# VH-VL binders against Prolyl 4-hydroxylase subunit alpha (phyA): the designs that were tried, part 4

Target 1, 225 residues: Prolyl 4-hydroxylase subunit alpha (phyA), of Dictyostelium discoideum (Social amoeba) (q86kr9)
Amino acid sequence: KIFNKESLNQLEKKGYLIIDNFLNDLNKINLIYDESYNQFKENKLIEAGMNKGTDKWKDKSIRGDYIQWIHRDSNSRIQDKDLSSTIRNINYLLDKLDLIKNEFDNVIPNFNSIKTQTQLAVYLNGGRYIKHRDSFYSSESLTISRRITMIYYVNKDWKKGDGGELRLYTNNPNNTNQKELKQTEEFIDIEPIADRLLIFLSPFLEHEVLQCNFEPRIAITTWIY

## First folded at step 13 (VH-VL)

Design f5
Fold by OpenDDE, look of step 13:
Structure f5 (fold): chain C 225 residues (1-225), chain A 125 residues (1-125), chain B 111 residues (1-111)
Amino acid sequence: as target 1 above (225 residues)
Amino acid sequence: EVQLVESGAEVKKPGSSVKVSCKASGGTFSSYAISWVRQAPGQGPEWMGGIIPIFGTAKYAPKFQGRVTITADDFAGTVYMELSSLRSEDTAMYYCARGYDEYYDYGDYYYMDVWGKGTTVTVSS
Amino acid sequence: QSVLTQPPSVSAAPGQKVTISCSGSSSNIGNNYVSWYQQLPGTAPKLLIYDNNKRPSGIPDRFSGSKSGTSATLGITGLQTGDEANYYCGTWDSSLSAYVVFGGGTKLTVL
């Protein structure tokens, strides 16, 4: 069991949960870092874009990350053989994240996760991502939406002042915690330190990546649908 | 003061489906558990199921499992209950109600402190 | 028929005290908090007691709740004519398929 009652309560009430020393394996962390950065150096990542409906555009001032989708099938296998061989330790991480997903399925009534998506993201110096939401609930939507966002950070030498924090807005108009709702917008800055896992409710919490003053900023994001 | 406003009365034929909405006035449902409870004429309340909008997951009473679907649009502050394969026995007052537990647990639905006025669903041929 | 058992009816004169019992099992009342509801004619149920013995705001201290073992009790002192209503106990059943359960209700008549 990964989560206790307090953790689940935190996620429910605050909308987010931070887990430090997630893997607690320095060797694995270093290997994940190397694999991630190598994917970038080998030009396996593409510049990220913005989407609105069918419209797509790129603007580095708005979103400056490079991304690679890591597709795993229903058996949690990477179908791309080349990719599978080059990111074995990332895949190890994803297996651990699947345990979290499975636990949600077990402890949350009728959670019934459908699928996951994983994205490797690298930011360079000056890179940022403006305030956004990963998902929205809609009664009219026929599409499956992201319900949980999990971000794993691999930034070994990150120090305060390096930037790249995730600013999570915890008290905004879309916050579901009515009891804690204030007139003023509140937020927390989450340091992208190595081996930190951030979990938050995708539909409810707006967030942004503050400008990076270092590179590369590496994060692996997995969404649970 | 939070109020729950349910959609209007429904008259349905046997075999059809009904979808009732419950809207929170003044905001969202927050982390509360929203339950659907029905009451047939002359009978006591019967819990059908509930949803925690923040998670978007629903729980159903065994009696209604497979026949009821509860969904939420938390941004709209609305919860829905759809009951299919309607029977005459489904004729009842349908309430939405807000429940809360300080700690996330299976007991999140065990009490309801705010109730809607109810909506009547009549099933007749 | 109801998972929780209540007496069908109780009655007393104004100013008197009445108690309403609610009997369950270890999987419901035994392991979980009990709530009580008042339902006036033509109205939705109203929460009277939660967490066995806590009163929501606006509920007078004439109403009290207690739990022992697999049974719960609602107490009403200083009965008023306006207390004439149906009363229901409720809780969560945690066995097998966990779900909310109610008592069959007790009709309180003020003589």
Scores: ipSAE 0.000, ipTM 0.494, lowest interface PAE 13.0, mean pLDDT 86
Fold by ESMFold2, look of step 13:
Structure f5 (fold): chain C 225 residues (1-225), chain A 125 residues (1-125), chain B 111 residues (1-111)
Amino acid sequence: as target 1 above (225 residues)
Amino acid sequence: EVQLVESGAEVKKPGSSVKVSCKASGGTFSSYAISWVRQAPGQGPEWMGGIIPIFGTAKYAPKFQGRVTITADDFAGTVYMELSSLRSEDTAMYYCARGYDEYYDYGDYYYMDVWGKGTTVTVSS
Amino acid sequence: QSVLTQPPSVSAAPGQKVTISCSGSSSNIGNNYVSWYQQLPGTAPKLLIYDNNKRPSGIPDRFSGSKSGTSATLGITGLQTGDEANYYCGTWDSSLSAYVVFGGGTKLTVL
């Protein structure tokens, strides 16, 4: 449903796709927003960040969001029974993302996805996530790692100046031009607007979440392995 | 099943440097904290430093600050440790080790759940 | 001297219990998680305990960990001759540049 020759070529050449109006259903978008924020308000998320080796303190210098892992069984049902009743519309979104996973399996030769992993992330005012990749490229043919990142945004009131953009670094390692001086980093800032789906190749595109000047910033990420 | 494999044993002269590699077999270390730990004969382990490859920045123990460089190579799937200004007391077994926090999607340095077999670096005049 | 202090040796008979102590300070054990490692002769260290008292999968419950104040303790019950090894505590030290420290080790002899 989302892949044709043009979009596949863009993913191969640029490493990312942006799909706006993904669900195209305002009521569903609002329900996903409410479910996401309610998980935070009901204290069902954990503080993200690098552990400093103690439960009392987290190092927020790397990331400053609150997260929840969402696990589904083979029938697309939420494994956590208490959680399942509170995130039905998020689960609907995940069903739609599974259709995209199936498209990868069908159109990319020998893609053969192994599993997915889903995270709800909520940033408060001042939250950020430093520049990183979602996986590290490995030459091992049997490596099990994140290959595709899919991020769905629900921030319905976002406006320019609010911060929280995803800065996607688009440097091209295929450039063979000889330059002694360091080249300027190339990037685009992806606004985290509602009903936007961002898809990118996990090991190749460094990215960061710029500091938020609003709250909540909500993103739902599914990785394909 | 994940295995960590260090590069082969090396014999070096004082004042030179050594670069040891670590690869993950049967898995990836991109989100893990990768540590380098050495153990001289008859002594306990010493943490030298580590890196979380997806963030690209390393941390170092004070004893080794300025002599150790830890890097990750995206396309080789490899973490490196380079120790400079070698001394005879640097003769030791060198291990790479990883840590992963199952509750967060990347590791931390405060524990190491998978260790390599180690590689010997001998510094002789 | 190591930042973390362990007794140099302990011993007990098969089937008995031992404890191994690890003493530090507020900048390490007092505020940070403790891990414990077993090193059999000629092998790399193996994680026994993390997060003060948790066992990785495959570690039997006869290995236990605890901490109180600036001290941590590894407990081993039902001793077996195969438990004869060196044991190390490890933790994060929160000094200026923050780093991992290990104890000097405790040699366990099973008689």
Scores: ipSAE 0.059, ipTM 0.617, lowest interface PAE 7.2, mean pLDDT 83

## First folded at step 16 (VH-VL)

Design k5
Fold by OpenDDE, fold request of step 27:
Structure k5 (fold): chain C 225 residues (1-225), chain A 123 residues (1-123), chain B 111 residues (1-111)
Amino acid sequence: as target 1 above (225 residues)
Amino acid sequence: EVQLVESGAEVKKPGSSVKVSCKASGGTFSDYAISWVRQAPGQGPEWMGGIIPIFDTAKYAPKFQGRVTITADDFAGTVYMELSSLRSEDTAMYYCARGEYYDYGDYYYMDVWGKGTTVTVSS
Amino acid sequence: QSVLTQPPSVSAAPGQKVTISCSGSSSNIGNNYVSWYQQLPGTAPKLLIYDNNKRPSGIPDRFSGSKSGTSATLGITGLQTGDEANYYCGTWDSSLSAYVVFGGGTKLTVL
């Protein structure tokens, strides 16, 4: 089991959980870093942007990351065999994250996850991501959206002052109605240190990536639906 | 395996409206964008618009702006496309397709397609 | 009239290699992922390549995709008679409001 009673309680009360030394394998961490950065160097990532309504956001000050989707099939395999061979250790990570998903299915009544999506994101110096939510939750909707966000960091040389922290704004995770969600100024900054896994409730917690003063900032995000 | 089931063929007169439905197998939508793509005989596909049901946000191609309306019914697990002021040029196969998106309204690709709905506009 | 430009037709003998080009601009191919679709006669388009060069499950490695600048290329090696189809590139354009765009299509004939 990945979660103990305390961790589940933390997630329930605070809406987020930080797990350090997630893989606890320096070799794997290094390989994941290399694979991630290699994908970037090989121009496999594209510049991210935002289109909300009629607004077009391509400004780096709004969102400055490069992204790559890592799609997996129903058997939890990378759909592209070539990609699978080049990111074997990332895939290993994703397998571990799938175990987390499965555990949620087992310990949370009626969780019934349906899928995951994974995105590799790389920030360069000066890059940031403004405050946003990963999901728009509505209790009146029967559609399934992002429910859990998992962010794995692989920044081996990160130090205080380097920037790139995830600022997580805390909301009441027990609010199930979007109309009841209130904006809060309360937040916690999460350092993107290597082998750290951040888990939080996607519908409830806004977050941003603070300006990076180093590069590359590498994170692998997996959403559970 | 997810399938998209579209409504039946339509024959319409010029000036009228047509509403085509697209239902996901299982009756529910996950976090996907549903696009409408039409294809006239002998022509390539043309994107009309799309909707992300969970956000209730639809986007339209400039060409169809003001003439097409895309809506979603979460309870029915169905997405609709209504095209008004029909013309003979609107005669085409109309496909709904499921697509992944990386951000609000930014579509990546369409990996699941319906079988299409033939709409014929004739006087 | 299509936003993305493709050659109208290509042809080759079985076993040979063909390439299909797709040209766009910075607002579409330049900054966004390209997808390719195969459409057999009388069928709906089928996703062939996504994210520039990724193959969905079931797509053989004879199919490949690449992107450089504002252009994308679909490669087909070991051409088979069953590959005879129309091929379309697709992406989204962000010059205005985001909307999906397709190429005009390329008819592949297997000689």
Scores: ipSAE 0.013, ipTM 0.546, lowest interface PAE 8.5, mean pLDDT 85
Fold by ESMFold2, fold request of step 27:
Structure k5 (fold): chain C 225 residues (1-225), chain A 123 residues (1-123), chain B 111 residues (1-111)
Amino acid sequence: as target 1 above (225 residues)
Amino acid sequence: EVQLVESGAEVKKPGSSVKVSCKASGGTFSDYAISWVRQAPGQGPEWMGGIIPIFDTAKYAPKFQGRVTITADDFAGTVYMELSSLRSEDTAMYYCARGEYYDYGDYYYMDVWGKGTTVTVSS
Amino acid sequence: QSVLTQPPSVSAAPGQKVTISCSGSSSNIGNNYVSWYQQLPGTAPKLLIYDNNKRPSGIPDRFSGSKSGTSATLGITGLQTGDEANYYCGTWDSSLSAYVVFGGGTKLTVL
């Protein structure tokens, strides 16, 4: 059971929640790290934007991660059989994140989650991701969108000064008014330390990944729709 | 209500390139299929390609392979289409369109269309 | 030439019925969902039908779609002068690479 009244009120009021020692199992953490980095080492990740054709459309100044989408069937099984044998411990993590999705469905009236989507992201030294928002809140109730972002970090040797913090912009208004781009914005830097789970409201919090001074920076993100 | 807005009309010389942008207001486009469709005067629509920004993958019609590049910029909330090696036959109205996708981006239809923008290729 | 074949024009009087056909192949209509679009003069296309026979919110039920084999049909009943437009079928094609194709269009004239 991960949510109580206080943690849910914080999520509603502040838009984010940090859970440290999420798995609390050093062996699992190390296995997830190794599985994640091995996907990169075995060339199973793609550079963000590489599927777009020419080199002039690859712009690492926007994002510099290597990604893999992880697809599961209705029985929580990895659909790609070759992939499933190489990420069994990541799949264990995804099962734990599904329990959090179920808690949202049980505790928040009318939450009624529709689906989840999962991405493995690996950043190399010098990698970053500029300020963005994972979705936009819409008045159209028929339009499905990402509502909750859950990011699990597995960077077991991370230390202050290594970079790669997730900068989470707080007090951002829910609007697309370009005039406000000049305003001073309040933020908090979330250190991507091992076994940390960050949960935030996808449409409301802009964020960026600060430049990494280490590699690999590994994050596993699940979105709830 | 979601609305798509293309960048302004352009006049281009043969052999040059054009890059058109599309922004969404009143909704998200990162978890949707965003298509580029052109329509020459008096002709039917012609799908050029599309992208699903959350998958960061683009697909192109065979006629445009090697000439068109479609990208998404999550920071700007914008999808771009660049068409190179322009010729007079590329004079058309260019639309961006949003739609749902079914199984990991294997099927597109377009339920929200921009008003379109004109690209004219002449000397 | 368009991969999907539509009659170039159809006409009917107000209040009548009309059907518009769209013929393709197993690589497109036969194995994939069909959509239909209406384009009024000077406007962008508008989705009328998706998934062969489903209507988006706000499309009246006098518009209908069906699919059989490699052919699809748009039906319009209770014709109104405001229905005068070009109509296009669209679908996914996998014969060369996976991409969207449109029919050549059918001009509907309401006399």
Scores: ipSAE 0.000, ipTM 0.405, lowest interface PAE 17.7, mean pLDDT 81
Fold by ESMFold2, fold request of step 27:
Structure k5 (fold): chain C 225 residues (1-225), chain A 123 residues (1-123), chain B 111 residues (1-111)
Amino acid sequence: as target 1 above (225 residues)
Amino acid sequence: EVQLVESGAEVKKPGSSVKVSCKASGGTFSDYAISWVRQAPGQGPEWMGGIIPIFDTAKYAPKFQGRVTITADDFAGTVYMELSSLRSEDTAMYYCARGEYYDYGDYYYMDVWGKGTTVTVSS
Amino acid sequence: QSVLTQPPSVSAAPGQKVTISCSGSSSNIGNNYVSWYQQLPGTAPKLLIYDNNKRPSGIPDRFSGSKSGTSATLGITGLQTGDEANYYCGTWDSSLSAYVVFGGGTKLTVL
């Protein structure tokens, strides 16, 4: 269980929560790292991009990661049978993230999660992802959208100066407080260290991946709709 | 070179349903928006809805809300459109089309089109 | 009729230039990107212009697009007999929720 009064209050007020030592199992962490990097080394990842926007798509200056979508059936099994044998420990992680989804459903009234989606992302040296938002808030309920972003990091040898931090912009753009309307942009840099789970509200927090000075930078993201 | 292939032509009775498929050849659907567009004889195109398969996010035109369901099978590279409660006015050519989308799937355009498949609704 | 209004027909001789208009509202053309499609007889539509004025790879620069206010324009210079087709504008309408709308079409005849 990760939700208590303190963590729920932080998520509500600040929009994000950081959980260190999430799996607390060095062997699992190492296996997840190896599985993730092996997918890249075996050419199982595809070059990413915005794949949208007004001017450019699949542009490295916008987004420089390599990605793989991981799909599970209703029994939490990897749908691709060939893939399933190569990412068993990643699938274990996804089972643990499903427990967090269940906590959202149980603790937050009327949360009623619809589905999840999972992406493995690998950045090489020089890779980055410019400032963006994972979804937008809407009071209309005609479409489904991402509500929660959960990012799990496995970068075991990361040290300060390596780059690749997730810059999370903490200005509250929904806040009508006059003082905050004219403040300079506020942010925190979240170090992508191994066994860290970052949870944030998808519609509200802009973020970016700062340029990597190391490789690989590995993150596994699950969105809750 | 990407090509889109719809399932074969169908003849249906009023009140029934039809399900048509669209499959990519020589490319992928996963990172694209996939639209269904119909065109009645002598008329212009009419967008029915679309889906982004990697997000399983579907949108529908108001005229078809409640009658159309669009789904995707990402691993098979196939998108489906099911239209229920068929009427004679649903007789048309049905196209699937692929295009880029914006960050959150709010704006589609269609740059790769299938050849289309006919659905005929007659008594 | 159609949410987006186009002239029903236009004609010109080979080598001439033509423009095709598309009129809408603030909920569609005014606040959203415009695309243009060519449909040759017996074929599926083909994208000519996206994002108001951009050409996909393989579309000659004699095709152009522009947008002003709630109106968009497709321009065709150096008209060829192979350009005889129906032309449709398309955009998103955001008056209720986002969905795609097309114009009624313009038949171009090359005399």
Scores: ipSAE 0.000, ipTM 0.432, lowest interface PAE 15.9, mean pLDDT 81
Fold by ESMFold2, fold request of step 27:
Structure k5 (fold): chain C 225 residues (1-225), chain A 123 residues (1-123), chain B 111 residues (1-111)
Amino acid sequence: as target 1 above (225 residues)
Amino acid sequence: EVQLVESGAEVKKPGSSVKVSCKASGGTFSDYAISWVRQAPGQGPEWMGGIIPIFDTAKYAPKFQGRVTITADDFAGTVYMELSSLRSEDTAMYYCARGEYYDYGDYYYMDVWGKGTTVTVSS
Amino acid sequence: QSVLTQPPSVSAAPGQKVTISCSGSSSNIGNNYVSWYQQLPGTAPKLLIYDNNKRPSGIPDRFSGSKSGTSATLGITGLQTGDEANYYCGTWDSSLSAYVVFGGGTKLTVL
């Protein structure tokens, strides 16, 4: 359960929450790590990419991870039966993230989630993901959009200097006291340590993955629409 | 190896609707951007909209918003385009096209095209 | 009128070179990757260039692409009679109504 008076206030004011020791089960964390890395080692992930602005390349120069989309049916079963047998512990995590989706539906009036989208991402040494936003707020949107980003980290041996922090840009107007502060970007660097769950409002917080000096960097992301 | 096949040519009356399908053979649709593009005789192409089937997210050009619905079925490799309130100006060749997408669907370039199917609107 | 502007026609002799321009705005060409398509008579369009200057497998290197500011250019060297076709630029328009836009097309005639 993640919502109380304090966490709701932080989400409204800061746009993000950090929950450490989310599963609080070292065996589960290790199993999820092993399942995730085994998907990569068995060539089940594809190289990712995206474009921003005038960039000429959509691959490693913009985004240097390997990804796998994980699809579940309305009964929380992984649709790909061969995949299902190899990621049972990842599916356990996704069940826990569905409980958070239900909390959004129950606690925030008219949230009414439509669907989720889940990605396993593995970064190798030198991998990064340039500054981006997961969606854009618009009253005139032509499509449904991601509203909540939830990122679960499993990097059990991560140490300072390894890189791969998620830089979350926090330019919150409620924190401005000076004109110069409004001109300067504010951010926090979120260490991708094991059993950390990061939740943020997809349209409002720009972020990037800083260059990795280690491998694998593993994250499992669920977006709520 | 991948080939795209639109459903057969259709003749429709003004005010009606048409639903055209696009199927893939020798490949998949699920993790690709699937676009619908039309081309009236003697004119350039017009992008109508597109969908990424694994996300079930569709985008539409402003000219067609409210008249076009693009869906992907649980069928392997099938995407549909439905155009409503047909008028004579909708007479055109309709193509489906497949391409890679950028992670948030910001661009659909089209590297595999179907042969197209004709929709004729006449009374 | 299309959002992207191309010359309606260009011509050159076999073996010569030609360029085809495509003009747009900051909301499309300026901030997004440009693609180019070839359409031979009676056929569907075929991708020639994506991501401004990249060629798909099977496209010869005599086809090239570039962009500067809000303008993009398709270059074709060593013209062959089989290059006679319509050529279209395409890109994402990231204004308030995000969508794909094409140029009006350029008819290439090989003398």
Scores: ipSAE 0.000, ipTM 0.446, lowest interface PAE 15.4, mean pLDDT 81

